VH-VL binders against o60147. Designs and how they scored, part 110

Target 1, 175 residues: o60147
Amino acid sequence: MLEKNKYLYIFRHIQTNQVLLSQGNVLKKTALFQLPYPLQKPVAPNGMRPAKLRKDHWVPLLKVEFPNESMFQSVFMQLLNYRKYRSVQPLTSDLLKLPIPVRRRKIMRQEVPNTIADLADILNKEKFPENSVRLQLSDKSDSEYADWPPSVQIDSEEIKLSRGFREKTTVDEAR

## First folded at step 6 (VH-VL)

Design da16 (framework fv_dargistotug)
Fold by ESMFold2-Fast, scan of step 6:
Structure da16 (fold): chain C 175 residues (1-175), chain A 120 residues (1-120), chain B 106 residues (1-106)
Amino acid sequence: as target 1 above (175 residues)
Amino acid sequence: QVQLVQSGSELKKPGASVKVSCKASGYTFTSYAMNWVRQAPGQGLEWMGWINTNTGNPTYAQGFTGRFVFSLDTSVSTAYLQISSLKAEDTAVYYCARDTYYELTGFDYWGQGTLVTVSS
Amino acid sequence: DIQLTQSPSFLSASVGDRVTITCRASQGIDSYLAWYQQKPGKAPKLLIYYASTLQSGVPSRFSGSGSGTEFTLTISSLQPEDFATYYCQQLDSYPTFGGGTKVEIK
């Protein structure tokens, strides 16, 4: 029988390195609300143009298989909470010295190592059974951003999925 | 279409000041930051800094603080570079250049350049 | 400052040749690298941004590759109008340019 909601997919933007969390291998437009920084230059003086979900712009970063939906939901919700917490922290003095676009890009670049570290921290906290969580990465070296608990088995096979994972109903928000 | 037109060449003595203009057309001036880039004779390109065309706030690269001032006149879509207390080493072609659509990923349109010669 | 080293500084080539120019950064800059073409007495022209994204209107014979610290600009079949000086630029921090590569007629 097909078991749903036991896989966590994490995607990376090819240019900005911003990260999106997904409950499936297809990105939904609503996932874009996770982004603290827009992918596009603002068109309106007071507003930011809504982000567009585009094929070829998002690639898999990693995939996690949990033994059941309860464990998946717990980890997924905790990751969303970690991301929200990070978005409201004060900027360091070093970052404040940089031009705003460079500052934003350095912050965005940290989303990959930060998300991987957060995932490992959550898994270390949860005390899951030994070898019960399966981790598969697109680049195995990304596993070095964290120390993993005994509950995690890192798959020897890297993700080789094609670009273009997205919801077909995605539409442009403006023009 | 998009154009950046700069003021003509200047010949100045050491200690004088110069003000170079860069007039933009063909796009919404306040939607793109303006960069200044210098090129000394026979040498490479050197980024001097940028100005936010919406707020008017300048950012200067290290080495271009003090004597260099970036300013705007949004009513005529023009950016300015003023250099005070000119020195011989300021002799260069000065370019204005527009930021790309994705901020600070490149400079997509450039002015033709203004040669500033500082000699006694 | 992030330093960019271009090699070679000078290159002699013939029409139809495949030309490769290298740019190396003193530290990781991800993909925040742009390539420019400059002809004598003219302003630079943007060719490539985000290391590999071709600027609109630039011929497809130009391509960029690389990430981190090693980047290349390739011209697959050199044309007469391509004899120029080429510059890389990093925008990972305060922008800096490489020293340039002059492509001359062989």
Scores: ipSAE 0.008, ipTM 0.520, lowest interface PAE 10.3, mean pLDDT 81

Design da17 (framework fv_dargistotug)
Fold by ESMFold2-Fast, scan of step 6:
Structure da17 (fold): chain C 175 residues (1-175), chain A 119 residues (1-119), chain B 106 residues (1-106)
Amino acid sequence: as target 1 above (175 residues)
Amino acid sequence: QVQLVQSGSELKKPGASVKVSCKASGYTFTSYAMNWVRQAPGQGLEWMGWINTNTGNPTYAQGFTGRFVFSLDTSVSTAYLQISSLKAEDTAVYYCAREGWYDLSFDYWGQGTLVTVSS
Amino acid sequence: DIQLTQSPSFLSASVGDRVTITCRASQGIDSYLAWYQQKPGKAPKLLIYYASTLQSGVPSRFSGSGSGTEFTLTISSLQPEDFATYYCQQLDSYPTFGGGTKVEIK
């Protein structure tokens, strides 16, 4: 219970850049319900969701460490609400000019910058203590999608690229 | 509450023109493309084209160029379909339909406007 | 243009029956396929999008499956209100509809 759920793990799809949020360092099948168009096929004849998760298609985008569970819950819930709100918001003039398939791909690709911007917006509004929230990114240049408040400290070490929040080690490769 | 409300039925003679309206409410009109779909009596659904509600630029399916014109009045959140030089084969129910988020479906439809062309 | 072929075009069924409708595309459309229900004198109603995602408010007896060129709509236990015409639609390119399947009471 103590310090439980103080980490937010954010994953991106290796090809589409669609984003999934997770409370744990391993994506669960239920995370697929966050997607408006699932990338996986139905697992049952009646089309029941979610389909089996292909964990090797999802890589870490960023990890957020909060001082406590209350701050984690507040930010996590707000981020989920921002994502739901975005799913029903207006398309821009630029998007509406594009052919339907191109428009869909561009919308999916924007989930990474949008998620990062939403996270920063939430953290700017919450006014947490200086250096209390630690951010670790797979690609530090992704932090440039937003202006971060004084409460955020960006880790100098990038997340090693892996299918999940664990990179294969020499021991893993030795079988 | 999202609604698309279309104008009433029309009875026209061959050679006349008709203008069908589709009034949107409950969402930001200029942020979703509007499609037009035709259904002749006893027949299936036929996509006619779409209009970019932000720019006003229409795209017509093959077979719907020339006599068919899509237009907008963004000040009243209304899309229009005009058919000129009406022919008997234009007799159909005409629907407006909104493209849903991510363009995966037509999520809201107008109730339809019956256009009957007879001499 | 991408052509969609629906089968059967007509189906007679009884309440409680499992009903299956097939939609075949002339080329691969991934999962960019939607299903609509149309009752006489009414506008079509969205049932399923992205081949198998159930629209909010649609009963769970409706399900969709398939990808690429072969798609199926299934009604697990037909109810009186389900007698209607069903259409598939592809959105991989500019939209086209299947010919429709009319489901009538036996």
Scores: ipSAE 0.012, ipTM 0.575, lowest interface PAE 8.1, mean pLDDT 83

Design da18 (framework fv_dargistotug)
Fold by ESMFold2-Fast, scan of step 6:
Structure da18 (fold): chain C 175 residues (1-175), chain A 119 residues (1-119), chain B 106 residues (1-106)
Amino acid sequence: as target 1 above (175 residues)
Amino acid sequence: QVQLVQSGSELKKPGASVKVSCKASGYTFTSYAMNWVRQAPGQGLEWMGWINTNTGNPTYAQGFTGRFVFSLDTSVSTAYLQISSLKAEDTAVYYCARGDYFESGYDYWGQGTLVTVSS
Amino acid sequence: DIQLTQSPSFLSASVGDRVTITCRASQGIDSYLAWYQQKPGKAPKLLIYYASTLQSGVPSRFSGSGSGTEFTLTISSLQPEDFATYYCQQLDSYPTFGGGTKVEIK
């Protein structure tokens, strides 16, 4: 049995490398509102909305285990705030020179290195005991996007992409 | 530049098996899903399922479980459809089609493989 | 399983005509609808995705509209090369195709 609210599950989109953060090992459709760039054309009278969630299009990037729920909540909220802050910053002149589809693709592909760098920055600012935060990555080379504090221990075992973050439940199998 | 090239037509007897290939070129094979679509003579299009080229996991539409198997050889950028225990109602043109992970349409299609099942 | 009903199944038209094809879904599919053109003996060709987005290289006389359960493909001025069968497809769940609409010479 897993102690809930001690784990941060981070997913990446197979094609775009856009990142979604989750408190659970399965994505909820509300997670799509984290995305700065919708995956589809605007169709609602009130403007652009996120694409439909297809869980099989998202694969594990990183799992973070925290010592307790308080530390999890602090880091999770700060990470969401960092992502929101990035979404409202002015684009660089180099990006503005690119056609819109190329520009968006380049920005989206940077979400993986940006999320990892943001996580490391938050963990470097927080006071956590040595080796108290455990990281498990799908590709350990992604850890090279940041310098990690002594509080972080990186798991030697990588997450297997074919399994995701969980096995099917009895309810799912009965269907 | 993007091309999907399928194997040639097949004539089989009931009870035989067939394996259709779809070779992709001009793009990163594992960045797109491969879909299979069937069209019986004089009939419309019927989605059979898809295979995740990054994980190798197939998903089958209702009605295409059991006798139908999707597989890959990523080293040669090729997807396969195998049909076992062929029946007359399997007579159709079988298409492979490239799908993205955004639920947009299928932008590139193979030329189709006619499989005829007769005695 | 989401069912798509196309109307009409057949239509006869002349070059220069405005042609309208309708696709109705058995339940709401938002804008996850694509339109394809198929000529005899050929693979289908994607015309429109996300209900109204024109695929690159497709002539501007083709347009799509609608959301939810009612969708329309319009050809503003039919050309000789447009005589074909047209299919809608939903991608909201496991993909399904409409029955097709054959556009014939009048």
Scores: ipSAE 0.006, ipTM 0.520, lowest interface PAE 11.8, mean pLDDT 82

Design da19 (framework fv_dargistotug)
Fold by ESMFold2-Fast, scan of step 6:
Structure da19 (fold): chain C 175 residues (1-175), chain A 119 residues (1-119), chain B 106 residues (1-106)
Amino acid sequence: as target 1 above (175 residues)
Amino acid sequence: QVQLVQSGSELKKPGASVKVSCKASGYTFTSYAMNWVRQAPGQGLEWMGWINTNTGNPTYAQGFTGRFVFSLDTSVSTAYLQISSLKAEDTAVYYCARDLEYWGTFDYWGQGTLVTVSS
Amino acid sequence: DIQLTQSPSFLSASVGDRVTITCRASQGIDSYLAWYQQKPGKAPKLLIYYASTLQSGVPSRFSGSGSGTEFTLTISSLQPEDFATYYCQQLDSYPTFGGGTKVEIK
C-alpha cells in the first residue's frame, strides 16, 4: 500500500514505570536514550557496543493510530521534546527532601501520568479531524490522567499483558 | 531558534595550546549532549567524543585521549574544546554538534573553527 | 570499531536524476544509521536518522532504507542545491562516519 508508519506505541518498564516511545510494536536499542535515568548511553562492559534491550521488561502502555505519517511524526517529536523538558526542570522542595533512590523512584513513577497528560496536551493543540486519532490503553483508567479532544477515539479494548512480563532486574540499564 | 556559534580561526605553532568555544542559544543547554567532530583538510568527518551537559562528564573516542579536553560553562551555555601540545596533524576544522536524543543524531552544528598548526 | 564503507566515492549527475548512495557496515547495526549533507565550507546537515526517518524540514525527495549491514540514501529527483558530499554515520556504538560520497554536476 505504500503507506508509511502511522502508529505510536508507548511502553512502560515493569519495575521502574519509566516510559519509552516507539514507532512500532518493537522496541529498538536507541529508545533507551529517551530515559532520564540513566542519562548516558549504556556501554557493554567489555566492548564499545551499547547494552542490549531486554524486551521482557517492557509492557505496552498505549497505542495511538494517526491518520497519516506526517501527524504521527509531529506528535512523536513533540512528545520527545516534552519529556526532555521535564527531565531538566528544577525539583520541588518536597522531592529534594527525599533520599536520591527514593526521589528517583517517585519521579520515574510519574512518567506514565506525565506522558499521558503530554500526549493529550499535544493533541488538544493540534487541529485534527473528529475521531481521526485512535487511542488504545492497556489500562483504560489511565485515560483519566487527561482531558481528550474530539479528535481522539478511545478504544474499548484493553491490551492484555503477556505471561513473560513480571518484575525482574533490567540488564540494559547503566545503573 | 537553535544556534551554535563557535570562536574564530586560530593559527598556532607546534607545541602551543588552543581553546575553541561553542556557544549555544535557543534551547535548554543542559538538555542535550554536545559532541565534537573533526575534519582535516580534504578529509571526511571524525567523531572525537561528547560531553554530558547535565553532569559535565566527557567521553573521548580512541585517539583523542590525553591532549584533548572537553569542558563546559553552563552559566553562559558554552562548551569548550582544548587541545594541548599541538601537532601539525591537528590542523582541521573542529565542529561542535548537538545530539538530539540518540547517540550520534547531530541535529544542529556550529559553523566550525579552523585550527591551523604550522611552523 | 564499526567501519562504514560508502559507494561510490564520487558521482556525476544532472538535475532531475535519481541518485543512489550505498553505505555498508563492517558488522550488523540494525537501523542505527544517519545520513548527512555537507556543502563546501559549511557544516554538515542532518537528513535522515534511524535509517529511514526524515529530519524535519528535509525535502521528501530524500529517503533512506536498509537495516543490518547495507543502507541506501536515495534522492528521487536531484535539484541544483543537492550537489554536495553525503556521509553516513552509525550510532549502534561510538559514532563513526563513512568516507563520504561527493555528488557533482556533469
Scores: ipSAE 0.000, ipTM 0.469, lowest interface PAE 13.8, mean pLDDT 79

Design da20 (framework fv_dargistotug)
Fold by ESMFold2-Fast, scan of step 6:
Structure da20 (fold): chain C 175 residues (1-175), chain A 119 residues (1-119), chain B 106 residues (1-106)
Amino acid sequence: as target 1 above (175 residues)
Amino acid sequence: QVQLVQSGSELKKPGASVKVSCKASGYTFTSYAMNWVRQAPGQGLEWMGWINTNTGNPTYAQGFTGRFVFSLDTSVSTAYLQISSLKAEDTAVYYCAREPYLDSGFDYWGQGTLVTVSS
Amino acid sequence: DIQLTQSPSFLSASVGDRVTITCRASQGIDSYLAWYQQKPGKAPKLLIYYASTLQSGVPSRFSGSGSGTEFTLTISSLQPEDFATYYCQQLDSYPTFGGGTKVEIK
C-alpha cells in the first residue's frame, strides 16, 4: 500500500542547471523561493515575488521513493536545510575573482552534483533499512556524483517523461 | 544592528603612511566580503578592491597594487587599509563597505575616514 | 575596465516631479547594476540591485529598469529628502561607478 507524500522529485533547469525540489511530480510556483538567484528580474518594485514558473524550462533529474511519509519528510527537510546552508556560506576568493555572471553560472552548474551529494550524505547518516529507498534517474551517470548507502536501490530504468508531465499541474491544484 | 565603524580623520605629510580601520558588528564577519571605496574631494566614487574575510586574500583594482594593503583581524572583526608613501593625490574619504557573498551590491557602508595629505 | 556614463550629470527638479536618470555601460553587463544615493557628507546608501530589485526599506517611488548596456533609475514623485547625488555601479566584473547625477531643487 503506497502512502501519501513518499516521493521526492528533483528537477533541473535546462540552461542554468539550478535545482528545484518537489513533494510530487508537480512543480508549484512557490518552489522558486528555493533559488538563491532569480531566473528573471523581479517584476514588482519591492522585488518580493518570484519569477514566473516556466515548466518547459525544467526537466526531471531524479525521483526518490521512500518507504513512508515520515522518512520522506525527514530527508526533504534536511535537503532544504543543506541548500540553505550552501547559499549562505562564504564564496572562495577564486570564485569572487570571476565576473559576476561567470561566477553565478559556475555556482548554478554545481547545484546538480551538490544536490546529489547532499542527498547521499543525508541517506548515509540515516539508518534506513537495506534496499528501502529507490532512486530513479533521468541520466544514470549522475549517480556517480556520490557513494550510496546499502539502504538505496538505483532503478535500472531511466525516467522518460513527456513534456506534458511537467506542464499538467498548477499552483492552484487541490490535493 | 549591522554597523561598520571607521577610525577618525588623519592629517599626514607626503611620504608618511596611514592605517585606516573598519570595525564590523552585528553580523558574522567572515560571511561577507569587505570592499574599499575612495572619494576624492568633489569627485565620484572609485572602487579600490576587496578582501575575502574568510581566507584573508585581498584583490586590488588596477592602480591600487603598490602602496595599498588590505588586511584583517578577525578576532576583533576589523578590516584595515594601509597606504604607504602618501602623496597629495591620496587626499580622499575612504569607505569600507560590506558585500554579501551572493552579490547583492554594497549593502552597508562605514561612515568614511578623511585622509588629508599636505605639507 | 567597464566604463559607466550617467546622464544628465546635473538636473533641477521640483517636489512631486518624475525624475529619470540614465546609465550606459561600455559593454554588456546583463542585469548586474546597482544604484546608490549619496547626501553631502554621508556614505552612499544602496537603493537598487540586480538592475530592478528594490533594497529593503527603500521607498517604492524608486524603481530601476534596463539590461545589457542601458539602465534607468526613476523617482516617480520626488520628495524633499530625495535631493542628493545618485550613482550607478556595475558588478559584472571588477566594480566601477558612474560619474554621478546631482539632483537639485528647482
Scores: ipSAE 0.000, ipTM 0.469, lowest interface PAE 15.5, mean pLDDT 80

Design da21 (framework fv_dargistotug)
Fold by ESMFold2-Fast, scan of step 6:
Parts: C-alpha cells; structure tokens; sequence
Structure da21 (fold): chain C 175 residues (1-175), chain A 120 residues (1-120), chain B 106 residues (1-106)
C-alpha cells in the first residue's frame, strides 16, 4: 500500500509559455501530445526548427499536493477537459486580425494564466476540506491569476528553478 | 496589471559603483526576457543587452562589456543593473523593459527609468 | 550592428495633420521593426511591432508599413497628445534604435 499519484506537476515552456501537465516530477515524451502547436518560435530571424523535449526547454510552474489519489485523479482529468475545451473554442476577432505567427505567440502565452485560473475554478467547485490541497509555485505572483478557495494552502517557499522537479538524464531519456 | 518599478535616482562620484533595480509585477517573471536601455541627456535610446530570466545568463551589446553586470533575484521578481568604476559618460536614464526571447513583439512594458548622475 | 536612419529628425505639424516618419535600415530586416513614442521625462511606449501590428491600447490613427529596409510610421490625424519623439527599433539581430524624430507644434 504505497501512496502514488497524489501530486500534480505543472511545467511551462521557457520561450513559448505553453503548459504541460504531469503525474510525475519528470516529463515523458508522451506529454508533448498535450500541445496543439509544435515547439517552435513564432517568427525568428533565421527561421524556425521544431523543438524536442529537452531539460532546458521546460521549467516548473507549480506543484499541487492532494490528500489522496482520488482527489488527484478528479482534478487532473478536469484540467485536461478544460484544456481540450479551450482548444476548440472559436478565436476572437482581435486574434484573427493578427498575422499567424503573432496570433500563435499570444495564444501560447495565455496558457499559464489559463491553466492557473482553470485549476482554481475546479478547486472552488469541488468544496474540499480546509487546507487539504497544498500549492507550491516557482513564482508566487502566479497565484494572482485566480481567487483560491479555503481548501488551498499556498506554500511560502517557491520551487527553485535550478533544482526544480526536472532532471537532465530523465527528461531527455524518458521513454 | 503589468508593472516594472525601478529604484530612485542616484548621484555618484567617478570611480564609485551603482546598482539599479527593476521590480516586475503582474506577470510570470521568468516567461519574459529583461532588457536594459540607456538614454544620455538629450540623446536617443541605446540597447545595452538583456538577461534570460530562466537561466540568469546575460548578453551584453558591444560597448557594455566589462563594467556592466546584469543579474536577477527571481524570488522577488527583480532584475538588477550594476555599473562599476563610474565615469561621467555613464550619466543617463537607465530603463528596464520586458521582451520576448525571439524579439518578435518589441518591448511592450518599460520601467519608469532611473537617472544616474556621475559628477565630481 | 544594423544601423537605422530616421527622417526627418524634426517635424513641425498642426493638430489634424497627417504625419509620416520614415526609418531606413542598413540591411534587410524583414518585418522585425518596432515603433515607440516617448514624451518628455517619460519612458518609451510601444506603438507598433512586426512592422505593422498595432499594440493593444494604441489609438487606430497610428499605423505602420514597410518591409526589408524601408519603413514608415503614419499618424492619420495628429492629436495634442501626439507631440513627442518617435523611435524605430530593429529586432532582426541585437536590437538597435533609430536616432528619433521629434514631432513639435508649428
């Protein structure tokens, strides 16, 4: 009887601000299937190349600790559903007026605030016990993207990017 | 929402050092590069370089290597510019400005500027 | 470094005028050009990026055009708050700024 799957690890791309959700502290290559766009710069002076999963490309955004696996699974699945729903919504007229590279950049940039807002919305609906969910961020100001319910306890210590929850050998070689 | 707030004006003697701060708020600090731009009195804008807020690695334009140091403290969402061995020609308003890592969108938010005056 | 030449350096205009400022690059920079407005004693404000994309919150009377080496900023109907210095910036390599164009009252 080992505890497992009670942590949600959320990563962001250092250049694009795209978000990946993970059940483990290291990203697997299959996590890339969450992305609607390839890992490319929108427009670059010397052109673009598709990015691979690399240790240098993804950093911790936040870590969520749940009291049990059932709560973790419920929230994790709901986050994936929110993300899927967002991906099929019509683009605003303001975004459609922009050149495609600029449009993609703006959409990708919003994944961090959108993911944090979605997490808070799910936790507000679930009515979990007070202080039962612990949230640790790499940048505490990201907590300002949402209003948090009494069930959430925000850790005073930030995730250290130099140590993070990614590892060089496991991120690049995960199978 | 998004703000960059810089430290106050400095009056220094030649040979001294100065450290200017730029505190960011209203966005994820590490999602954007921080640029430094200088403007001498009555002159135009001059890009000094940028710092990668994820890695801490600075890049300096020619003319700003040696005496100029970019650094950051991600725990307080603050970038720093240090100038050592100050000279009269360093007298200028120093701005921090956020930008994208591929420079596509220009510098969309700027600090209010810090006047550094170097005189004897 | 890529050099940017702005013309004119000074421009006298009246409220309601159409104002055009030109920026020329020493080599091709595709569309990697931005325009800024700076009022006395204040930080620059981004107006336009990627040659022609208007920054959110900037009035529609501002527009940018051009590609390669020749670019223009146009103010279709000058307002009192538009009297300022305007700078172009290339972003194709390490950023450089033009010398600025001061728009002043006739």
Amino acid sequence: as target 1 above (175 residues)
Amino acid sequence: QVQLVQSGSELKKPGASVKVSCKASGYTFTSYAMNWVRQAPGQGLEWMGWINTNTGNPTYAQGFTGRFVFSLDTSVSTAYLQISSLKAEDTAVYYCARGEYDFLTGFDYWGQGTLVTVSS
Amino acid sequence: DIQLTQSPSFLSASVGDRVTITCRASQGIDSYLAWYQQKPGKAPKLLIYYASTLQSGVPSRFSGSGSGTEFTLTISSLQPEDFATYYCQQLDSYPTFGGGTKVEIK
Scores: ipSAE 0.006, ipTM 0.546, lowest interface PAE 9.9, mean pLDDT 83

Design da22 (framework fv_dargistotug)
Fold by ESMFold2-Fast, scan of step 6:
Structure da22 (fold): chain C 175 residues (1-175), chain A 119 residues (1-119), chain B 106 residues (1-106)
Amino acid sequence: as target 1 above (175 residues)
Amino acid sequence: QVQLVQSGSELKKPGASVKVSCKASGYTFTSYAMNWVRQAPGQGLEWMGWINTNTGNPTYAQGFTGRFVFSLDTSVSTAYLQISSLKAEDTAVYYCARDSYWEPGFDYWGQGTLVTVSS
Amino acid sequence: DIQLTQSPSFLSASVGDRVTITCRASQGIDSYLAWYQQKPGKAPKLLIYYASTLQSGVPSRFSGSGSGTEFTLTISSLQPEDFATYYCQQLDSYPTFGGGTKVEIK
């Protein structure tokens, strides 16, 4: 009846390859706060982040099922911390040589490999029971971005989204 | 709505300099990068570089350092391309084009400025 | 720099024909490729961005496909206004353009 907060959904943007984490089967407008904002000051926001949540522009990258809510929350918070840590690291000299728009596109493209690698790193450190974590990937080749621990069971089942997510493109909350 | 309007054609002698303008309207000028693209008569498109419209910092492609200078006047939403010590090989149509951060591609272009260098 | 090779460089076609233009990159560029149309005396016009996304206002007979190193622009049923030169462009690094494909009548 109740599968309270046992599922982590990760979405990728179809154009920029940016990644959003969701605590459930619905992507909320507040998820946009996860995106880095390499905006130029003092002008109005003009970065690569969406001005509004276009749910039709985000597709599932992966879904993780945890044994319980506590494990889910631990992994979710650690993954957010990994993303925050990456966002404040100095850029490599190779990236600094590129024009800003090109640089932004390269950084954003790396979010999928980086997020998958970070997830695997967290799961390797946590020492969960064998086959206790179920990982579903939209693209099976994305599993190759990391080495997975014995706790992870990878399957090819379709990632199912809620009807509300699929049918509502810009409305993401009660009015 | 969004429009890039370039200055008129120029006829110059070798050794002279030229300054091409590109005036933007219909959007916030400093929110998008401006690119310069060259096309010699009967030839293809060649990317010359770009300028950050917020900071004023230019980046030049290999082959376009030294004689080529990108600059801005943000008070009139205009980008400039200056070419010094003109050579016959600089004869081309020069385009300014806006980079789309949201959609990778140059979404708006100026109409082009023909620069002819002849003795 | 990343080099783009377009084929064919020249194409003679009739109204109603299916036209395909190929663009090959010297290294992987994911989907960071755009297609442009240029008519004589005019500036280039963006047709397709991110390899396969049709620009607003561009007719649906234009489509793009591919990823990595091989890309294709297709015009499903050539119209009189489509006679032009077409260019691919990569935006994965410092932008570079293909050599162009001129599509002319007969």
Scores: ipSAE 0.006, ipTM 0.516, lowest interface PAE 10.8, mean pLDDT 81

Design da23 (framework fv_dargistotug)
Fold by ESMFold2-Fast, scan of step 6:
Structure da23 (fold): chain C 175 residues (1-175), chain A 119 residues (1-119), chain B 106 residues (1-106)
Amino acid sequence: as target 1 above (175 residues)
Amino acid sequence: QVQLVQSGSELKKPGASVKVSCKASGYTFTSYAMNWVRQAPGQGLEWMGWINTNTGNPTYAQGFTGRFVFSLDTSVSTAYLQISSLKAEDTAVYYCARVEDYLGYFDYWGQGTLVTVSS
Amino acid sequence: DIQLTQSPSFLSASVGDRVTITCRASQGIDSYLAWYQQKPGKAPKLLIYYASTLQSGVPSRFSGSGSGTEFTLTISSLQPEDFATYYCQQLDSYPTFGGGTKVEIK
């Protein structure tokens, strides 16, 4: 066992459809740094780090298993770059005519399909071995947002979170 | 395209005040926080705090409360650092830097303003 | 407050040398680390973010590695323009920098 399997967890917000990436089955407070829009308390669009994360508002979207750290790091880094690229693109005139709250909701609702499409695009561009990447979706219909390469094995089995995730959620909410 | 241009060097006596400016261009000023970083002669980088360019609210690192004031003028895309009651130990190059919002690294820096405090 | 310790604080090297700089964090920060280069009289310039991601325009001779508490910046073949001071910065909390590593001409 020279190489340890690595996991990428992707979570979605139950109300906004915003997406968080995590290297483990527990969401860290720093994961909120990925969000450009405030959840409840104002999070400045300026890289302010909120201290509080309501974990009960986030559910697993998908889990990706990689056979080694190199493959994981490449894909995770590229996903972050795709998200960054999307965040700095000029808004279309259609979006610009909308009031700011409506504009934000419309953009946020696209994060799940966009993240899934980005993940598939990255995996299609890589030269990974057949069935080397295991993709587990909470809802298998989400796989329809993209075409997947032969390197990906898809299943829809329930994503198991650690016992500590539930227990920490209760403790983390107390502030 | 993105530029942060700071005001020129200052030579001040102890007890005086100084106001350093940092003018941003090439991006939407209110979309990115502005950070201040200090570097004393021959020393390393020290984060002083940041200002929310949308709200104007400053946050100061421990050790930079009281004499240090962050402010901004959004009409001219400029951030300011004011230091009151200058001491010799305030002698340093002061940098403004823009923070990248997702990962928190500083992607663009001003050229620096040398503030020298001596009699 | 997360402390970063860089080693060595200084090193002397020749053009063509392989240079390695280490940054250690006082607590686990995953891959949330950046590296900056500062030339004399100039502002710092971003080289690497997220431990191993090269900023666009940075030469491929620069590479970063590590995760958790131990990180490394490597310059595979030192060039004249690389003589500078290098700083690590953690991205996991409010900003803190390492003490810097000065790469000097032999």
Scores: ipSAE 0.005, ipTM 0.490, lowest interface PAE 13.1, mean pLDDT 81

